# VH-VL binders against q9h9l3: the designs that were tried, part 335

Target 1, 176 residues: q9h9l3
Amino acid sequence: PRKMVAIDCEMVGTGPKGHVSSLARCSIVNYNGDVLYDEYILPPCHIVDYRTRWSGIRKQHMVNATPFKIARGQILKILTGKIVVGHAIHNDFKALQYFHPKSLTRDTSHIPPLNRKADCPENATMSLKHLTKKLLNRDIQVGKSGHSSVEDAQATMELYKLVEVEWEEHLARNPP

## First folded at step 17 (VH-VL)

Design zc50 (framework fv_nivolumab)
Fold by ESMFold2-Fast, scan of step 17:
Structure zc50 (fold): chain C 176 residues (1-176), chain A 124 residues (1-124), chain B 107 residues (1-107)
Amino acid sequence: as target 1 above (176 residues)
Amino acid sequence: QVQLVESGGGVVQPGRSLRLDCKASGFTFSDYEMHWVRQAPGKGLEWVAVIRYDGSSEYYADSVKGRFTISRDNSKNTLFLQMNSLRAEDTAVYYCAKEGYWQSSAYLRYFDYWGQGTLVTVSS
Amino acid sequence: EIVLTQSPATLSLSPGERATLSCRASQSVDDYLAWYQQKPGQAPRLLIYDASNRATGIPARFSGSGSGTDFTLTISSLEPEDFAVYYCQQYDYWPLTFGQGTKVEIK
């Protein structure tokens, strides 16, 4: 079997009016939920908006943050050749400026059987917190101080494990 | 400068079809989920449909499910709404709306930009 | 579906007065709430997102507060251009829903 990891990133606003989403934290966990990587990352561009309510990123976190180029290299070494699970993972890959093969990518925001299990419309993109509450009876993203990308990555892996057998069989019959 | 321009509205009889277009400019269209929101004359706002950034999935309000089809062409920066089996209660100004920023820990489905709207009148 | 109830339906005030608009959700929507301004014949304009963040270009007299089920939009001192209809919108649950609107009119 291929090795599997889950990823979740946090973004800050850069560029004109803070409209560009730039990587500022990345967490990666293994199949059992153990942390493989968790670093604050310094964007190469000036941060206009920390988006702290959601990102949890504050100016203090940038002081000793890993520069983007170095962090990207470390992260890609972990992801390469593995099945990577994420929620709306397209945006994480875009922030990393990285293309991961679709055959090795699993997006828990776009797995119809997972939504069906949660009694949610199969075609709707459901939030990670709602799927986690409905399927794992766990409250994540609690409070107003920003979200934990470690917590989000762990929840994402657990959600995927609920449909892993069924979804891997589907993908084997219907390669992406 | 972000701009959304709707077209295709008009007067149509019940049971007929119309297609609405929304031309986007000033942002990377393929990065965002896009929505249609409508407003009946003198009434409030009603969410109609959403389409994923890559066009791979669509979701609809119960009132239009099975009759309306949302689609997109990322190569042309254009969003569409195919409206079939139109009813008098579908009479409204239809707005194309762009989602706010995606943040990995939250889905921020407020609408930072709206088109000016296109009027659809269904009458006999 | 989440029902958003706005009050009052109509708020009659004079320029320079403070306007306070309420939006109540039938169940918690956390901080996933936005406010829009709409003038006759125009598209809605985003004022506040994530319950309390002012959108780019929106004057400082506009502020949002609240969380969960109870939200407030405050206009600290009404300008002539602020007389309009205001809508709240939640985005925590599908389908996305709007309040019925509050009309702020000249006394």
Scores: ipSAE 0.826, ipTM 0.929, lowest interface PAE 1.1, mean pLDDT 93

Design zc51 (framework fv_nivolumab)
Fold by ESMFold2-Fast, scan of step 17:
Structure zc51 (fold): chain C 176 residues (1-176), chain A 124 residues (1-124), chain B 107 residues (1-107)
Amino acid sequence: as target 1 above (176 residues)
Amino acid sequence: QVQLVESGGGVVQPGRSLRLDCKASGFTFSDYEMHWVRQAPGKGLEWVAVIRYDGSSEYYADSVKGRFTISRDNSKNTLFLQMNSLRAEDTAVYYCAKEGYWQSSALLRYFDYWGQGTLVTVSS
Amino acid sequence: EIVLTQSPATLSLSPGERATLSCRASQSVDDYLAWYQQKPGQAPRLLIYDASNRATGIPARFSGSGSGTDFTLTISSLEPEDFAVYYCQQYDYWPLTFGQGTKVEIK
């Protein structure tokens, strides 16, 4: 295992008409897929739309959820100084209100060799679901009760491992 | 109030070039992937191109690939479409369109806001 | 590419009647489907996203249902302002595609 983790977050709708995306769950796994962190997170603003179809979050999950400021501190302690892998990871970082160095960030939605292996257009942002099915022969995000951020983080790490050697070589030649 | 305003449309001869601009306001432009969608007179909607939130990658419909270039300037909240080697079949109203809310586990590419459209007529 | 087929092409109804519009996908798009309304000379307006979620400001008479390959837009009681062209759109896979449209016209 290296100093590398994978992250996936779930958002709920807050603010006027639920248009603001606020962090409501975060999962972090290590290189081998073991869970390092998985908590429901209470946004500081009123939740207008749970977005349960995608987030898997319901009112009961908020009862003992970790307040945003505390969860953010815990999460940042895990991420700081590590290579962080995610899918469309800029959204996770926005929800965390966090800057992670580009040199230590790996976005499986934006790795052309990964799309190439999946026989997908190299510059298109492919969904985690489709890449996981094509490359790992595994169905994730099944059903209508929302997605598991643990499952998504684990799939994301496994996808990255398929291109890790060639992509790290590419980044060494072309620093971000 | 979210607003998208297209400009740059007009009449142009086949084989020539035209650039469309789309000025965004009322939301954090740099947080969203942006799209161009067109509609030929009396016809349906056709997706044209998308650009990543930071401008680092672009993807195109096969009908325009190699001829059109989508780009953005996040400091100016402006989306662009450079249209080269124009053909009669490119005649359409061109709309810029904003993706809906962002969610990390799902990519939700429905369009919650559209510009008013700008007409491009490719005619001799 | 995923082809969306809308039916009927034209639906002729009177105000107060129920309108039911169909959209069928050539392969499953799960719940990644939206519906738009377009009036002559205007940009499309989002009605429904994620197959069944009504967009902000859209009247309760509009509802979406279905999943996978078969989707329906229902207008429970047509108002004069509802006579327009309606398009479905999938966003499950590239390229993004739209149906050919259903025109709802006054009988």
Scores: ipSAE 0.829, ipTM 0.931, lowest interface PAE 1.2, mean pLDDT 93

Design zc52 (framework fv_nivolumab)
Fold by ESMFold2-Fast, scan of step 17:
Structure zc52 (fold): chain C 176 residues (1-176), chain A 124 residues (1-124), chain B 107 residues (1-107)
Amino acid sequence: as target 1 above (176 residues)
Amino acid sequence: QVQLVESGGGVVQPGRSLRLDCKASGFTFSDYEMHWVRQAPGKGLEWVAVIRYDGSSEYYADSVKGRFTISRDNSKNTLFLQMNSLRAEDTAVYYCAKEGYWQSSAMLRYFDYWGQGTLVTVSS
Amino acid sequence: EIVLTQSPATLSLSPGERATLSCRASQSVDDYLAWYQQKPGQAPRLLIYDASNRATGIPARFSGSGSGTDFTLTISSLEPEDFAVYYCQQYDYWPLTFGQGTKVEIK
């Protein structure tokens, strides 16, 4: 019985031509959807592209943002030893430059029973937006001003809860 | 300097098999979902298949499902397409294609780099 | 399946003229839309992604606009190298789909 949290990050473009994805916001919620962490994070490299359409991040959010090294330490203290739920969570872990054990990782973009409940192909990687609409009848990521990582983390936890019992039983019988 | 180089195309009879390879360089191959897109002579583009960054999941267009298998070898930076039970309608130039930048909150499946293409001709 | 309809099928224009290409989706694709240019014998080249973002190395004369179901690619002043086929592509939902193409040809 481990504690469970859900995470969602926002990235900005750094490096040559803004092609490198760098962490610029992280939100973590508990099982009930309460916010445990939500901070803007200052990348160590120059931001070339804010990717505001998706990230919701603007130059103003970088003023007084937590430096990457410090934010990473805070985030890892919250994640360590817990079951961490995310959607395409490998991207969040890449942005954090962090390895989380597969046995404690739950990726709602790669849970066949969840797709089945949504009447979607089991092996297709579905977006969080579409799964949330199909299964929770909720519109997330609305508008053109960027996504809320808090909203995304909350939706991700709710989606996982729909398959939690059957998926945990599956993982207990078929350890990763 | 991102490069994608396809190989394995050729002329084959209906009902036969062919394997296409796509060698990637200039980026971290294991970070990206990879796709195959085809184009029949004189026609438009048709998406064929996608494979997850770690090779653990695949999805196919209905026209090829059950006949084609996409796979990857991240240690060799290589994407594959195994084409079985080929039909005349599969005649096309086959492109491997790389997704754009990765983003946690959005799935951005536009193709910033394409291979040169390899021609597959299925004829009796 | 989301169907993308491009219009016109063919644009016959002269160098220096403005080209306006339309792409219409059978249902909303939000801003998950890209535009590609293809010349004979060549692979497609990304021009625009996320409906309006110009890809690296693409000249400023190319611009994308629109959202939801109606999208436009504009070439403000055609150069000789711009005569090609243009495709839109949606990536909001599976399967990924392309429009049938618009050929921009010399008058």
Scores: ipSAE 0.843, ipTM 0.936, lowest interface PAE 1.1, mean pLDDT 93

Design zc53 (framework fv_nivolumab)
Fold by ESMFold2-Fast, scan of step 17:
Structure zc53 (fold): chain C 176 residues (1-176), chain A 124 residues (1-124), chain B 107 residues (1-107)
Amino acid sequence: as target 1 above (176 residues)
Amino acid sequence: QVQLVESGGGVVQPGRSLRLDCKASGFTFSDYEMHWVRQAPGKGLEWVAVIRYDGSSEYYADSVKGRFTISRDNSKNTLFLQMNSLRAEDTAVYYCAKEGYWQSSAILRYFDYWGQGTLVTVSS
Amino acid sequence: EIVLTQSPATLSLSPGERATLSCRASQSVDDYLAWYQQKPGQAPRLLIYDASNRATGIPARFSGSGSGTDFTLTISSLEPEDFAVYYCQQYDYWPLTFGQGTKVEIK
């Protein structure tokens, strides 16, 4: 039996005109929603755009932030060998510069039965906000001060639990 | 710099097929969902289709569902739109469009770059 | 489907004047709203994204405001190159939709 965790990252804009997405916060929760990791992360490149409306990251969060290389090592130790749940999780993995095996990855933005339960188009990528509202009757990502990656990781795990039994059976019969 | 170049437009009779190509450069194509947006002569913009970054799923506007197929080849940085059973009301300039940047769980489907467009005219 | 209604349909002004363009959504789209400029024979050009963020290279005279259902694009002082058609677009929910456009024309 493999252990399962959920992850959500926040990115800031670096590089030319702030168009590169760089990791600036990562939250990981266990199956029950308990926080295993939650750190602000200092990108190795100059931050051009904090993208605060979405990221919740402000200049003050960078003061005691963990340098990227150190944070990456800590995060990868938690993720390696586990089933990792996320929403549009390929972006989190890109920000971490990490490859996680597809067989151990669960993307709640790409699970047709989950969309079906929400009365949403099965093949459309739905936002975490909309799936959480439709299926858990809970508002997340409220307000204009940015998202909480802890809240997002917790919601993502709860959404996955709604389809876990049927989706794990599907994956066992149809390995990726 | 980012560039999207469409090709494949032309004049075609009703009921026939046509394929549009969009060649991308200047960004990591495989990192982004890609869209087709069309504009009938003298009219406004209409979203047509989207494809996931890895090509594993597609979603369509109701007006084209079952007739159009969006696909991509990440090794060639190319987006495609296969248009079957064309109708007069499909006459439009077709634009290839790139999504904005993803934040964690916020999906930002504004279009920061557009191709020049390719005209498709469905007439006898 | 979320319907975006732009007003006015046509705005006739002279260079140097202020232009105020409205976009109203049939239901809340939060801040998932963009504005585009289109000139004849050209592709649309992104002006504003996330309701109020100016895209790279867009002059400071362009600004976006609003949230939820009511949005405004303001051009503080029209330049000759600003006479064009402007479209709003929502990306909060599927299908993605555009307003019908506002034409800003020279008086």
Scores: ipSAE 0.841, ipTM 0.935, lowest interface PAE 1.1, mean pLDDT 93

Design zc54 (framework fv_nivolumab)
Fold by ESMFold2-Fast, scan of step 17:
Structure zc54 (fold): chain C 176 residues (1-176), chain A 124 residues (1-124), chain B 107 residues (1-107)
Amino acid sequence: as target 1 above (176 residues)
Amino acid sequence: QVQLVESGGGVVQPGRSLRLDCKASGFTFSDYEMHWVRQAPGKGLEWVAVIRYDGSSEYYADSVKGRFTISRDNSKNTLFLQMNSLRAEDTAVYYCAKEGYWQSSAFIRYFDYWGQGTLVTVSS
Amino acid sequence: EIVLTQSPATLSLSPGERATLSCRASQSVDDYLAWYQQKPGQAPRLLIYDASNRATGIPARFSGSGSGTDFTLTISSLEPEDFAVYYCQQYDYWPLTFGQGTKVEIK
């Protein structure tokens, strides 16, 4: 009944010594993996640490990047009323300074049946990289130049589809 | 400034229980997974347990699984470790440890801040 | 579990000398590796994270390098306060594991 999208964000370090995580890129894909949104986002605070090894963000990406307030409005329009899938998705929502209803949120880092399929401990939070390798036999987040939030969002949707029927039945019986 | 303060350590006989507390300040406690790490006298560091930011999931080292319970109270900025069925080999300084930073696509589980530790001695 | 092997176990050097500490993982941990310094009676102190990033307040003489299975912590010129035990830690996979430590001591 509800449309479903997957999201992945990248953060840079702001604030004292770069310890604060601020949104710098967001990618959203639909059920089939098609890109609905993919923009570099300019934090309102000075960037201290690009965290390029993980984020893939470089100074050049900040030139003409969409200001945070504008990007947030665009992203929220896409997410509102939809089932949103992500991996450790609470971090994406923190970066967006946004509350999404738990009933419409799916976190692939916290789905015990998914870990079971991967032959991993049910109660451990496994990385997207490891679940994707184990279950889809695909290497993501390869190389040292940073991650692609599009690639991560696409992988996240594919992982969710492996347990969708089972997990939606579980949630219907055990509303969050 | 960020501080982690452990308490609850002491001398206890084998088979007994002890609870450790870790009071956090200077950061948004509810944003981070929190860990316990221990160190036996004169030995190296051993990871013990982790708890998810919201307290909904826990994972343990095999050496303590079934005996130790990690929990948290985000309203009080406090992390707990309930230690049951204590053994001589659990004798160690126990450290509360905070994860570095949060990122969406990667779990960054190094420890940027540690408490000063609380000594637990299990002896007969 | 992923085993981290540190070598040497003990490194005896004089102030001003270069220290090179090794950490070898039993399988690839990518760049999910940190280094800590510990002095007697104190909690560990973060030095390096994500294999090569220096933590806030850590002097430039400390550097980390390597990726995958072979990692190195280098102290370019030892100061008196650098004589301590050093631990590597991987965070690529569960359980989180530490190396056994390298003690850097005065000759």
Scores: ipSAE 0.818, ipTM 0.926, lowest interface PAE 1.2, mean pLDDT 93

Design zc55 (framework fv_nivolumab)
Fold by ESMFold2-Fast, scan of step 17:
Structure zc55 (fold): chain C 176 residues (1-176), chain A 124 residues (1-124), chain B 107 residues (1-107)
Amino acid sequence: as target 1 above (176 residues)
Amino acid sequence: QVQLVESGGGVVQPGRSLRLDCKASGFTFSDYEMHWVRQAPGKGLEWVAVIRYDGSSEYYADSVKGRFTISRDNSKNTLFLQMNSLRAEDTAVYYCAKEGYWQSSAFMRYFDYWGQGTLVTVSS
Amino acid sequence: EIVLTQSPATLSLSPGERATLSCRASQSVDDYLAWYQQKPGQAPRLLIYDASNRATGIPARFSGSGSGTDFTLTISSLEPEDFAVYYCQQYDYWPLTFGQGTKVEIK
C-alpha cells in the first residue's frame, strides 16, 4: 500500500580536481511515469567539471538552478515514507546526503531476477542502458549531449515493474 | 592522497592457495566498487574481479570463476582476493584498482588509482 | 567478450615527434574507453577516461578522441618520459577488457 516513486540524479564534479560528486539535477516520477519533480540544482561548492557527456549539465543550467538546501528539502518531502526505486540508487542518496530505509529501497542494479530475465549474470551490476535495451527493447542515453534523468527514472520504474510481483513477494518473506 | 597497498604475494605450488590484501587510504573506501587486475610476465592487463561498494555482490572473469573469491572489510578499508586451486597460468602481478568517480546513470569502471602490485608465482 | 585491438604493436619515434595510437573495439563501447601508460616495473597510470577526458595531472600533449569502435590516443610532441607501453580499456560491458598494448620506443 505504500506509494512508489523512481528517482534519478545527475552529478557534477566539485572539490579538489573535481573528484567530489555533487547533486546538480534530480528527477522523480510516479508509478505511471509521470514527472513529480525535475529541477536543476546548484551545488554549494564551485563546479570544477560539469561531466556534460553523462550529466547533460552545462553552465547555462546553473543560472536559475534551485539551491541545494532548498532542492534537498523538496526532494526529501517526496521520498519520505515511499518505496523509492533507482538504479545504483546509493549514489543518488549520497548526492542528496540522505539515508532512506533499506526496506523501502529498490535498486534495479541489484535485483538478481531482473538480470536473469535479461540473460545477464545474476551477480553482475548491469548498466541501466543495457537492461533497458535487453528487457524493454528501448534505447536510452542516446547521443553525446548527456543523459536525461527523466528518461532514466522512467526506464528504471518500467524495469522494476517487470519483477515487482516476485520481488515484493521475496522481500515480504525475507525482510531486510 | 589516495593510496592502495597490496600484500600477500609469493611463490606457491600448483593446487595451493594464497590470499592477497589491499589496504586503501585517502578516500571513502565504502563509496567505491573495487577491482583486481592482473598482468602475466611480459603480457598485457587482464581484469579479474569486482566487488560492490557494500560487499553484497561479486563478479569474476571466467578464467578465475569458482577458484577466486573477492571480499572486502569496509571497517578496515581492506580488499581481499582469496585464490584457490592455483594454476601456472595464474602467475602474474596482481593489482588492486579503484573505480573512477561515481555517477547515478553511468558506471565509471576505469581505474584512476592502482596499487603498485604484488607478484604471485605458481610453479612446481 | 569485447575485444580491443591496438595498432601498431610498436611505434618507433624520436623525441619531439607526434605519436598516434589506435584502439579498435569488436563492437561499440560508446565513450566508455580509457587509456593507460605503463613503464617497466610500475603500475599503469590513467591518462584518458570517457574517451577524451584528460585525467588529473596529465599533460596537455596527451589527447583522446573517437567513439563507438574507433579510438585514438595522440601525443602531440613526445617527451623522453613518454616512451612506455600504452593500453586502452573498455568499460561498457562485462567482462572489462584491455587492448594488448602499443609500445612507444625510441628510434
Scores: ipSAE 0.829, ipTM 0.933, lowest interface PAE 1.1, mean pLDDT 93

Design zc56 (framework fv_nivolumab)
Fold by ESMFold2-Fast, scan of step 17:
Structure zc56 (fold): chain C 176 residues (1-176), chain A 124 residues (1-124), chain B 107 residues (1-107)
Amino acid sequence: as target 1 above (176 residues)
Amino acid sequence: QVQLVESGGGVVQPGRSLRLDCKASGFTFSDYEMHWVRQAPGKGLEWVAVIRYDGSSEYYADSVKGRFTISRDNSKNTLFLQMNSLRAEDTAVYYCAKEGYWQSSAFVRYFDYWGQGTLVTVSS
Amino acid sequence: EIVLTQSPATLSLSPGERATLSCRASQSVDDYLAWYQQKPGQAPRLLIYDASNRATGIPARFSGSGSGTDFTLTISSLEPEDFAVYYCQQYDYWPLTFGQGTKVEIK
């Protein structure tokens, strides 16, 4: 079977008015939820807005952070050839400046059977927090000091596992 | 600068159809989910529809489900709302609205930019 | 659907006074609450997002607070341009919903 990992990235605001999302942390977990990668990442441009309420990133985390070019190389070595699971994962790939094949990408924000299990509208995008509470009876992203990308990646993998058999079968019959 | 410009509004009889367009500029249109929000004369705001950044899924308010279709053309930076089987209660100013910037795993379905609005009047 | 109830419906004040606007949700929306200002004939303008974050270009006299079900928008000292209708909006659950609005009018 092809190896599967889950990813969650934290972004900070760069560029005019802080409106550009730049990678500042990345966490990757394996199928069992074990951490394969978790590093703070230094963007190549000036950080205008740390977005700390959601990202958990503070100026202190940037002091010994891995430069973007180096971190990107490390991350891509882990992702290549694997099925990559994420929530609204297109944003993570954009921040990584990376194209991952759609056939190997799984987005838990856009899996109709997963929403159906949660008694949510099938074609609406639901938050990771809502799906995790409804389906795993766990509260994630608690408090106001920012999210844990490790916690989010672990929750994302567990959510995917709930529909893995059904969804892989669907994708085999309806290739992206 | 970010701009959203709506067009296509007008006066139309009940039961007929109308299409609204919203042209976007100043941001990467294909990166954002887009919404339509309406406001009846003298009343408050009502969310109408959303479309995913890549056009692959849509979701609607119950009041318009089955009658309205939201779509987008990312090559033209344009959002559409096809309104069929129009009713008097659909009379409103229709706004094109852009979602906020993605922040990690949090969803950002507040509207940082709005178009000027286009008036749709459904009257016999 | 989540119902947002704004109070008061109308607030009559003079320039220089403090305005306090309330928005109450029928169930918890965590911090996924935004505030908008709308003037006659204009589109709404984002003031506050994520309950307390001021949008770019919004004056410091505007502040948001609250979490869960009870939210407040405060204008510390009203300027003439602040007399408008204010709407809260939740984005924690579908469908997205707005409050009915609070009109801040000149006394």
Scores: ipSAE 0.721, ipTM 0.894, lowest interface PAE 1.8, mean pLDDT 92

Design zc57 (framework fv_nivolumab)
Fold by ESMFold2-Fast, scan of step 17:
Structure zc57 (fold): chain C 176 residues (1-176), chain A 124 residues (1-124), chain B 107 residues (1-107)
Amino acid sequence: as target 1 above (176 residues)
Amino acid sequence: QVQLVESGGGVVQPGRSLRLDCKASGFTFSDYEMHWVRQAPGKGLEWVAVIRYDGSSEYYADSVKGRFTISRDNSKNTLFLQMNSLRAEDTAVYYCAKEGYWQSSAFYRYFDYWGQGTLVTVSS
Amino acid sequence: EIVLTQSPATLSLSPGERATLSCRASQSVDDYLAWYQQKPGQAPRLLIYDASNRATGIPARFSGSGSGTDFTLTISSLEPEDFAVYYCQQYDYWPLTFGQGTKVEIK
């Protein structure tokens, strides 16, 4: 196994009119897709909009949720020093209020060879759902009750593995 | 209060160039993908271009690909559209538009805020 | 390209009447569909996103329904300010596309 993990987070709406995106769940899987972390997280601010259609977060999940600062510490211990894979991963890092080195970050929404394999426009940012369907022939994010961050993290790792050799070689020749 | 203010529209002859600016305020500009949408007089809406939150990638409608360039300056909260080789068919009101809220692994490219629009007229 | 077809092209109604507007997609867009209102000389205004969620500040008389390929915008009782052009938009796949609009006009 490489020192590589995949992450996916779910956000809820806080602040005025629920327009601020706050962390409410985080899942991290290892190279083989085994779950290293999966917790509901209590935002420090009042939740205005659960965004349940997409987040899968409901009021019941907040009852025993880990407070943000504690969860953040746990998550950062897992991420530090590792190659972190995600899809639109800048959003996960914003929600965590965390800076991860660009040299150790892999964003499957911004890898032209991956889009090329999926027969998608190289410069367009494609959803995880579409890339997973085209390349792995698997439907994720199904139904109306929200997404599973574990499922999304696992799919993200599998997608990265399809271009890992090619992309790591590219990054070695063209450091970020 | 979120505001998007466009400028740079005007009357221009076919084959010429024009640059549109869109000044954003009231939200963290660098967190969002930004779009240009246009509307020809008396017609419907047509999506034109998008730019990633950090300016690292751009994607265009086929009708403008190779002629238009979308760019941004996050330090100035400003979105740009450089329009080259203008054609009569490019005559339209041009709107800058902000994407909805952000979530991990998915994109929600509906437009919760629009500029008031700036008219570009391409005529001989 | 995903084509959105709106019907009818024009609805001629009186204040107080119910308006029902249709938007059909050439292929499934799941729930990645929004509705906008546009008045003459103004920018479009977001009404509904994610097929059925009402945007902030939008009156309860506006509602969206549907999923996949068949979507409806309903205005339960028209107010004078509701006479405008309405557009649907899909954001499931590139390029982003809009319907051609339905004009709601005074009878």
Scores: ipSAE 0.795, ipTM 0.918, lowest interface PAE 1.4, mean pLDDT 92

